# VHH binders against UV-B-induced protein At3g17800, chloroplastic, part 2

Target 1, 346 residues: UV-B-induced protein At3g17800, chloroplastic, of Arabidopsis thaliana (Mouse-ear cress) (q9lvj0)
Amino acid sequence: ASSASNDASSGSSPKPIAPLQLQSPAGQFLSQILVSHPHLVPAAVEQQLEQLQTDRDSQGQNKDSASVPGTDIVLYRRIAELKENERRRTLEEILYALVVQKFMEANVSLVPSVSPSSDPSGRVDTWPTKVEKLERLHSPEMYEMIHNHLALILGSRMGDLNSVAQISKLRVGQVYAASVMYGYFLKRVDQRFQLEKTMKILPGGSDESKTSVEQAEGTATYQAAVSSHPEVGAFAGGVSAKGFGSEIKPSRLRSYVMSFDAETLQRYATIRSREAVGIIEKHTEALFGKPEIVITPEGTVDSSKDEQIKISFGGMKRLVLEAVTFGSFLWDVESHVDARYHFVLN

## First folded at step 8 (VHH; from n01 with S52T K99R)

Design o03
Fold by ESMFold2, look of step 10:
Structure o03 (fold): chain B 346 residues (1-346), chain A 119 residues (1-119)
Amino acid sequence: as target 1 above (346 residues)
Amino acid sequence: EVQLVESGGGLVKPGGSLRLSCAASGFTFSDYAARWFRQAPGKEREFVSGITSGGSTTYADSVKGRFTISRDNAKNSLYLQMNSLRAEDTAVYYCAAYRLGYLSTYDHWGQGTLVTVSS
């Protein structure tokens, strides 16, 4: 509980450790342990996964009870579906708790839910803009890719962090979610890259990144593949092709990614589990609210009336760095849990 | 699995009433806007009615005052009460669910239920 020793202003209501509220019994239990004894979270998670496995095995043994004649088959199927949904939600919340725990281990506080601020400027970004801890959490090669991602999002304003923009809250959330997906992708490929680098089986020499600068188009295609929405992709790639090429530094990780065949790259650009996708959506919704839509008289869906917010470019940088880090941790957490309780398809 | 299953279609006389149901499973229905569409034989699919996750309703001009959309999130169900039915209402009726997420748009469709209005 060393985070409670901050010189924060005296307040009667402690800040939540994460924006997403956990609802399942396991999630609520883990939320309490995260606050009181964070070093015990891994052991508590192992116990919860064992219970989850026992519950899944018990439901498999109850399949033969559906042999009872009559209408009880429909009820049995509905009960089985409800129990499966409960296990799925429990698993999502275990994964989320582990991601939060990794932020706590890194001594990085998650940004709270975005709400109108009492700040005189009207900005929503009341969080600190100091980001050195977030920047240090990634390999140098991964950080080079993260820097390029930031340059793509912030454009010419990469060095003008105190200025403020009026931006769609929906678009900021979309950039956040896309950045989580990008961090997940980057960690997945960086993990393989670092292993192969240690084993010295990488293509070419250590300076091959000098030659890769001529292939900037490949990176834009791969970043678009992780985008879930055209507006997010346009926002994330709003830098012109001319500016894009000028602002992108060569990276050995970029060259490594370009060496994958199309099938491998598509596989790595895809979030492996339904649960991980759900976490990204729920976490982003906890931060920015659910996107609101209107059904038009013509029957189409209209989201053009979304809320506008004021955010500094420094605040935006902090959000994107957190999002990439969240995605990176999510890859590790997903892999760790899958090894102990299989849920990832393929 | 993600499913939307329509029911309640059938044969009805002009001026009569039917109530269509749509059962959702495999996703959190309460997060979704829901819509009814219909497609008459040889015609394009057209919008009938919609209801947002917050309960705001919208109707096509051709059904206003005759059809009522509703939802029951506790039962993961969408309904369409159809009154004062006309021959022109004869169609296959489709249930659809839509969510604008931060990663993607999620759009699910049912298989349809046939409504026939004839004497």
Scores: ipSAE 0.720, ipTM 0.877, lowest interface PAE 0.7, mean pLDDT 80
Fold by ESMFold2 at other seeds, look of step 8:
Structure o03 (fold): chain B 346 residues (1-346), chain A 119 residues (1-119)
Amino acid sequence: as target 1 above (346 residues)
Amino acid sequence: EVQLVESGGGLVKPGGSLRLSCAASGFTFSDYAARWFRQAPGKEREFVSGITSGGSTTYADSVKGRFTISRDNAKNSLYLQMNSLRAEDTAVYYCAAYRLGYLSTYDHWGQGTLVTVSS
């Protein structure tokens, strides 16, 4: 006879609050807190960072064990490398949890994993199209740059958001990831710009009679930030080839960016930590799936599946704004964590 | 640090067998496709064999039936079992790992291990 214990395999857990599922012990702990007591996430993160610091200090204090001759040196080296891999995993998941928490504070839901649509239109974009909350999260100067980024991606369809396109799911994911990187870059530069403006050291800042920021020329700092990853630059060229240089109004932030030398631009366009790069890739994979490849008999690598999806330009706009916001939050979160537990390599 | 280290190369007689290993560290090997290439003295580097992250294998015509590629993701290791070796198999053998990501293409190469097939 059967009991009323149900199917036993199902469970009735809450719906995931983010597309990427965390797997480390710290990540699973933080995921539970994000759902049940999100206000406690910062304190839980501080505890996890203190544990990481303690573990790192203990690893350095075991130098006398490494000095023993024989096979123990090889074993300790293998253990240390395993612990370093777990440290990286834990940091990635702490960063992700903090970014998710920032979206929760802003009362903005992350887009769920892109899946086959049951919508009669066949479109995959079932998420809300209202973007006002996302737009308000950025300084006016930063949003101006974000709007230009959208114009490059959407092109002439910037004003026709109800139109639907068939586009490679892989390419949408690449645009998403590139937009995360762009948001990271913009926040980094904007944060410096706002600080310098507050201290009254910018040309034209607080003084309307003078500006060196009138150096706005056809130099391609936006293209440099986009082209720091060649696949991103190729996509921007393919989607919005005409849109970058001639239609974009100069802004004080754009002019500020153009004042940097090439080395500074390259440094600011680079994601500082491997952990941050890792969560961008994992988050994007959670949304769009892992890119699949085939190895040909000639030894070359091809994409084996390049699924086409239907998405409105309004849905694309929502994805890009989320991606830029994710990157902006990631810069802040990475900086905050690095201040407590130093892990960023210049 | 990202690293691929080949091992198992050496001198073998024609008709003999040899097993190459490639140890990966500093990245999640299971997310990567892996390939073996070889470069004989005075020749261009050529494809030998590949295995996707899902385990699908591909072989160059010159090695089909004689070589077997395999991987052990738990050990972050790639293997090439080489049987019925011939003089023309003499080359430096390279391990490579490839991943198509959304931000970038990740492509890592080892330093190579020498295989010499001679009397």
Scores: ipSAE 0.721, ipTM 0.886, lowest interface PAE 0.7, mean pLDDT 80
Fold by ESMFold2 at other seeds, look of step 10:
Structure o03 (fold): chain B 346 residues (1-346), chain A 119 residues (1-119)
Amino acid sequence: as target 1 above (346 residues)
Amino acid sequence: EVQLVESGGGLVKPGGSLRLSCAASGFTFSDYAARWFRQAPGKEREFVSGITSGGSTTYADSVKGRFTISRDNAKNSLYLQMNSLRAEDTAVYYCAAYRLGYLSTYDHWGQGTLVTVSS
């Protein structure tokens, strides 16, 4: 309600709500509302979406009225391009603000930008360990899949969370981004699963295991969705292909996912909008910095000299759970905004 | 819509100069490394020059000292100043933008602009 407990602070060290700072006028306004009056964020977003719709409708009318060729066409094209770029940035930042608001409603703080630690241990992970909240944000079936994802990343270290590893910052960021994509995928399929479960139309109600070929194909596709980047499987030191499948516990959601044909599964494994892809990249870059590259004399790109960081396995677990939750929220937020202001074109 | 549009190509005499431009749209150009490639008829596409998002430049040996790459992130533009042009520089010149992201790699290409060096 109206009792936001005075979260906004003008003290000597105001802490950011989220690692990515919003730059558009709408984004800066929403960031201010997130801090001062978070309960007003939905109304503020609706106002911003109405403005975007009005601007798009007005641009469509001006496009139809452009009649002078030559110099006017060149200027018109440049102005339209600038407005489209601003519209894209505004949409991205609206989506991000809504994801941040969902974290605030769940009473979960986002991890701040990963920076060199002044801690004597040298660890970068000094953030709170509120993993129980993150785990409870998902349906029981989705939680089982998230646990399997963590097992693939952490391996036998699931029970030794105080251990510290030195690992590529680039690779941690890649695991984070892949985990966001996985959370987006899981939420998408879980929503369909929960709806069909309440309508009692789930496939394979009396059939448990009639084909190893279907299981093998579904397992490979599922493992690809769990590890959307080669680095995910290599993070904790590598997992052999024969050990990979044996550490995955069965679940009703896994069985449901295996009932999809390959085309449907591939469609669900992709991010629908470029704006959502952009947020995943920008948020991950805000956490881990932009990957450094060098252009070789042959014209190719080289990224081999990457920064190393020290992080505990508990810190890594927290990052992955946040990433999956971020992806899950992003699916919901993208769907909500698209219903109000259609922008999903993929 | 993601686009890279080259311009500034044309016919020049040997020893002349030409400046190519590439206008970027639909993405944040300042986050990308940018490169020029060229392809002469019947030949493989070859690297000409590149510039990172941080401004570090690289040149193919065949163009060092004659070509200068630059970028203007405020205008979302990439440039190639070509001096002391030779007949061997005749090619279609392509603008490309590359970004290593955490989720994927992003690689965009223009359609090219023709440069002809002849008497």
Scores: ipSAE 0.711, ipTM 0.884, lowest interface PAE 0.7, mean pLDDT 80
Fold by ESMFold2, look of step 9:
Structure o03 (fold): chain B 346 residues (1-346), chain A 119 residues (1-119)
Amino acid sequence: as target 1 above (346 residues)
Amino acid sequence: EVQLVESGGGLVKPGGSLRLSCAASGFTFSDYAARWFRQAPGKEREFVSGITSGGSTTYADSVKGRFTISRDNAKNSLYLQMNSLRAEDTAVYYCAAYRLGYLSTYDHWGQGTLVTVSS
């Protein structure tokens, strides 16, 4: 067939796709595929997960070799610890690559590492302030909660996005990481909310099929129209309005969250895996640098306070929206991978 | 599993020396600042010495010149060389590791090792 043109690169340096650079062999491979053939990343990830599963299964078989006496038990334990750490690092980087892929599919660039200002304004926020793509990635109910989160962070300056603040780089990173955690939580509860909202329109049929749920919409609409007929309402004294328990009432996600008991709420607010916690810390560290500490003569630890940055409130809004979106994607990616390679400890 | 395990405690005469060790596992020790604390009977826990991930050391006034903190990141180990020991140094000595992260602070403690300085 006709020859395909080769994509020959010029001498220009490629732009980084994410602030965190992956170090494991699998992570470096996936980083290359993300740049060159991003639509192949899911298949490449599945291959890497199969390798990871095979390696873990091989170690499980070798547990019985611990019946060999003496030095072999100590050496076996050391080797098992090293292999487990390598698998954890590999899995963490696979998860990160999948989160990056979701940003690429949404056509949203992750902000680059925050560097000392070389801009004439002194501001560090050189990234775009347009946030429409980020805002559209979430359900309307979830976005309502995200907007409230932004209002708490930005305060009275929600409408004054051109204003600039001088703030601790450490504090911005802490807000970023907390916002990632919040996005993780919101996606988790929103998924349950959306599922329960859809399932409550079924008139006693199966709750397992999406197609069955779609078919039930027509039936519920027909029944509601009949019940709302003016002659029936007039005859029943108008009590037929709001009388049917099969009506679907849209409710705000906040009300749904408030219906949880304290134990359920705490469970949903907890990051499920060590790998997800590690991703949040490493990604935020890649953006804002590793926090530096000193140990005082009294034995307490202090963070540096002299790392101040200038950032506009629009730039801060962009960071927070990215962070919430990152957390939302991390929940999805963690859940998706856990179904294929069990690693989450409940 | 995160662990800090102290060792090297024991009975020693006044003026003697001991070297305490602390073995770390289940976390990346090189990312952490490490500290020694001690608690004598009936007293509150007090700071002894600390070393940052970058190697900067700090000492309580009561141990300066007598104690030396060090670390070996390749062995995931923290050390406290204690010289010119006095009866007032009798305490349970605790190893601690601390990291300031963006999501949380990470603070791990050992179970302690007893040092007794007596005739």
Scores: ipSAE 0.727, ipTM 0.888, lowest interface PAE 0.7, mean pLDDT 79

## First folded at step 9 (VHH; from o03 with A97T)

Design r02
Fold by ESMFold2, look of step 12:
Structure r02 (fold): chain B 346 residues (1-346), chain A 119 residues (1-119)
Amino acid sequence: as target 1 above (346 residues)
Amino acid sequence: EVQLVESGGGLVKPGGSLRLSCAASGFTFSDYAARWFRQAPGKEREFVSGITSGGSTTYADSVKGRFTISRDNAKNSLYLQMNSLRAEDTAVYYCATYRLGYLSTYDHWGQGTLVTVSS
């Protein structure tokens, strides 16, 4: 077993190995197997996917009976909707369990739900700030982009991780979720980049892809492309905006991304499945709680009662690295499952 | 399929009562705040009442004391008990749900149910 969750978890060895509790029968089953027999998780997932496929196929066969006269269309439609929703929930939880398994295989403990801490400093970040395992999980080109992302979030404080800030818990969660999306995007483009590099190594490979990448690389400003991608929420609440001395290094992956037209870039920046979006929301809510809202007498919605938390910049770095890794794993898991149980609608 | 379906509208005399229902499906209703709005012909849609996912209620001044919002998360349903109805309460009443997520905001609207208060 490559998992060391009990020895490496921040503050303790919690019984749940992830902040989100799975509720479907399949999800609860997989959660138990993740703890007791992690080597069986791939086989258990394959069995669950076969069951989902069988259920979907049998529901397709019943559609003709709903179209005949005298059939209760309202009842049939309600039952079909319930079954479709249950299949979606089950699939979402299978995907989540597989992401958790990838963290366990990497010997990286997920951060537990953020709650009040007995730490003398009052900080909520009791988790270790050593991040070497997270950093080695990505290609060198992808990590260069992750480093630039961290520099944008942390600014001049990249070199002083012991500093503590008070910041909105909602804002930290928003940065986390945006970083998950960024990791998903980065893995998607990195896979294409690495494949095209391999094709250029083959004898007689296409020069058109090489020429296009190289031409775009020579034209675009790498740092401007990072700042012009879909905006991740700005980090606020006591973190200085980066400026002098906080330089972002160019990278070959950044140049490759800058070669995309706006339509392609927008498509790649979009999460492909409803299930993946749901996982990001539910996982982030498990970590930071649901955002609180107030309904005013005028009927508008405010988020003005948001909780403030104390977090070190090292703690923030650890959260962001976990988030981008989560997104990267989510892309791989989504792709793996889609090949076996077709659900992604492009 | 996300769906909000209002029911319980109809014709009622001034001073009477009606209970509106809104049935939610295709999403986790208990995660959402819910609101009732109304729109009379030729007027802008206006807020009537709201209830957060945690159960906190808010009322427009024009209906306070006469209307009561409630929810039943087990039945995925939102309710509006309307008492002491007046002619100016005549409108199409809309059910709406709202959730602030970490990636996006999620808004859903029903098609409305007509309430007519007339002698």
Scores: ipSAE 0.710, ipTM 0.882, lowest interface PAE 0.8, mean pLDDT 79
Fold by ESMFold2 at other seeds, look of step 10:
Structure r02 (fold): chain B 346 residues (1-346), chain A 119 residues (1-119)
Amino acid sequence: as target 1 above (346 residues)
Amino acid sequence: EVQLVESGGGLVKPGGSLRLSCAASGFTFSDYAARWFRQAPGKEREFVSGITSGGSTTYADSVKGRFTISRDNAKNSLYLQMNSLRAEDTAVYYCATYRLGYLSTYDHWGQGTLVTVSS
């Protein structure tokens, strides 16, 4: 009854359950529970959050003792900073463990670290696909926006997934990270959208009628995948018009997003916590390696010779779908943990 | 919370030596490349030396053989050992860090420390 879940049920080969290895004592503990007793992870997380809260409260009480004359204030402040850093690291790893748990519950294996040319063909994408499962994890409205995101990334090759391209590993990692941010944004707005639909459906509010005025003001924008910026502009442009020849009905979620004022869009396109940003960076580094730079004799910063990898468009689709799902789960996990251990600024 | 604080500047005679320090806080210094820049009065800021997170060093031609950059990641510190100083080395020296991430680039700058080389 205390035995670990069957490792083979996740479709994994001999590989770790996630590419990022956790280093804190809490992270290592949770990693073991994820393998051995995944159903106990929520309770284990609750215990770890309770300890974090106690540690934070104790530091507040200790400040009065440090302020008494004869105490080395500089030393106590340095110790307090070290403890705060350790609590932040622990919190990041708790959040990551919970995201990994959501993938395990969905029976979707995270892709392993991308290695150079390990396959006889040179392709890096030998991982199993679980595309149907990934696609079903999202509301129909969110899926439509994810599909449009994929179309922007893959372009005309959306229907030719067996083709292989040689692409910068750095660029693939940037697309992955931007897709994580996009999934985080989409989940955030989709939750608000679904709640508003429920509230309107229960009492009324069947305003699904036409309004011809909405159909104007489409402009061309650049996608996150082609942009060097994973910023607000990418989110705002991620569903932009393709041209007048694609005048199919916009998704209900897209229309909802386009109804936001600029202030709301800016706020929703922002990752709320430093911890969530840190997880995205560390997870992506675990997959694609740390970006390498060189410093020129002129003092400018340039990327090292960027590694090229071979990946099929199907492999790229799998990476992007995982990334969007990761971001979606991260939004949920961040919100859940914040309710128990307040760390997100309002 | 993010800070780079330079120290070790001052007045020194030609031919003398100084060691500049830069203390980093509020971020994981070991993940960053670090550089020294300098700006003499009335001139543009110029590169002095850099060191990558992996330890590879780069020097401007004007300081090669006289200056040595180093880092101590355990102390979150960057150093510049300046030997055989010349009047032309007089400038405000700035510490800067750079990291290329997948979501963003992360740049930090100090406020500088004055080095004056004169008799």
Scores: ipSAE 0.754, ipTM 0.897, lowest interface PAE 0.6, mean pLDDT 80
Fold by ESMFold2, look of step 10:
Structure r02 (fold): chain B 346 residues (1-346), chain A 119 residues (1-119)
Amino acid sequence: as target 1 above (346 residues)
Amino acid sequence: EVQLVESGGGLVKPGGSLRLSCAASGFTFSDYAARWFRQAPGKEREFVSGITSGGSTTYADSVKGRFTISRDNAKNSLYLQMNSLRAEDTAVYYCATYRLGYLSTYDHWGQGTLVTVSS
């Protein structure tokens, strides 16, 4: 319950630490700690989670539901809904702050909101294209799958990172969000894989090539069960891609993923919490803007904006690697917070 | 939990007026476009009116000039002011919300409220 005003109309400091600006009192407090003493963010988060738990516990039904007539019941329901929404927003911002803190610990700056720079070329990618820090944050098995994901997105230009393309800003944002979801999925399955590898009880054999060809038909079921976004579907179809052959060698992690039955794979391919989905959407909107729609005279909805941006393939690679890393961190952060403040239901 | 709850339906004489409301909860209503649809008995559901998150409105030809859509984001509410009602406006009216997100599209539908226009 801080009494300090935060209405100052001055913009953010030069180069904000993250593109999404936190609006809740807890989020604004954590944003200040992230700047001043980032190593204290975990302790500050614990304090905020304890307050959030206390607030949820104090909403006991007996204190309010025992009062007076039916108009009070309607008011009580509306107040309870508003407080639940406020707690959810606060929790989302706590989770986001923790993801940002993990990027700061890794000494990786998040890309700022995408806009044309003063660069004479007009390219939006003024950020560095060197990505070795991001690549080192993942297990070797996970990195191999990330590399394949990049190859599917960048195609023939994977080796020509200096070339520039004009591409829909909306499509780049969709690729970014799908890559966050992919990183979340990869971290989830990689944690299970690494644990089973440590226990020396892995399904299948050591020959990744044999397991790939024997499991190719299972990919069709997985592809049908996954999100309709093309980048997620492209991952699901990686083993079933045109021209199956020995040219594509699956990693041990890929073989492990292909060993899952359809029910397990569907469960692992979903984001566990509404809060995590909300973070992916809000972070991506902070980077690329909200998609705009129109309602046609027939009553259907259509996308109204076709903004194009100039971006190098190296810049695109940097965005995708950040997105995968963001998703990986989000999985860890979600699990950490859920252990302390239970919110994951799906 | 996501909810859209319509209200304000009822019986009205031809030429009369009704104001429908739709209360939204469990999601950030201001991020969504909203639409009204209606379905008469034995007929297909049809579009009535829509309003984008930015406030741009669209009307079916059959209701232009008689119906007015509006929203109050502070109250998480969508409204349909229905004037000069006719017998053919008799239907169950549904509110719906739509958002184009980066991960998916997000659609929500209400349960409907009955409007009957009869002498």
Scores: ipSAE 0.715, ipTM 0.877, lowest interface PAE 0.7, mean pLDDT 80
Fold by ESMFold2 at other seeds, look of step 12:
Structure r02 (fold): chain B 346 residues (1-346), chain A 119 residues (1-119)
Amino acid sequence: as target 1 above (346 residues)
Amino acid sequence: EVQLVESGGGLVKPGGSLRLSCAASGFTFSDYAARWFRQAPGKEREFVSGITSGGSTTYADSVKGRFTISRDNAKNSLYLQMNSLRAEDTAVYYCATYRLGYLSTYDHWGQGTLVTVSS
């Protein structure tokens, strides 16, 4: 009687919408709504956030029992920690469901979990190589930065997107996760840039002198702040002070980023919430598997990098564009949810 | 708040047994590898035993056959059963967890629990 994937209606259904399977009751409910009635997801999310707020408020009231004689302090602490962990998982899954909804609204399917291929070539990339929708989801200025990011990753292998490489699955996952972080960063900066760009059209909005001063100061500041993240540090290396003014003409968004002081760049180069970090890790693990480690007889830990996959350079480009888009959407949904249920901590 | 709290240390006679516990909170313990280390006075901290998230165990040569590491993911707990204790096992024992993520490595340490093996 209880058959999930073997009943006649389920056996004819399309592939899973997203690689990460949600575990919380809220996440499982939202997964069903995403498939059956995607237009209801905003209302369902609001209901789940209200329930999450109620649970958090009730835990505040239960703290009074820790002051009562005869209360098992160890049991109280364990129950409180379990409930906090459940709320965090629930919130992460709400955020993930909202990111998935944004992909659905854009008519872009998420890449499925990377698994052994039935393709005769052994290639794992079964997804379309055409990426025009992903490219259109970003401002022209943001896309310039994304294109440079792609060139950095694919470099000497940009010549033929149909060619195939054998590469560590762990390495691809690391590039994917770093690209998600980069998309998050780019969206955060681009929103500020687009606001300032439109204000220059409005009456009384003039910033001609801002560009000159910020350009000279920003290169030193940008280098220090950007180096806090490996991918962002690689980007900063491409805009070094020696090459900036004479070798490479900066893009509009690149120039804007270079104008930030060190504190601003450091803040923008970090992910605001631990829930967003958790989503990036869990989504990437759903795509590429959990990184395996070994513990040596000496007690040190090292990564396992034995699994190799075959992927076309077009497939890799598609992964990186999806990752950047995922990060961009994550910034937006994190901000949206924080306005309704405060959780972002500095 | 992320915490690892060791317990179960104490004074035992040579040949005796102790069971150490480590309680984890503030993170998903089942995603992490876990290790026990120890540090005797005047000595460097040394590896005792480890267990991966998948359950694979590793032991230092000095404790093989006498110590058994285990974990209970439902209780977010790590254990070290120490049998046939010797004077050289006297040390502060530390619980540590490690996770290799795609964005970073995540490493947590406890404060330690003292084990004294003496006649």
Scores: ipSAE 0.748, ipTM 0.892, lowest interface PAE 0.6, mean pLDDT 80

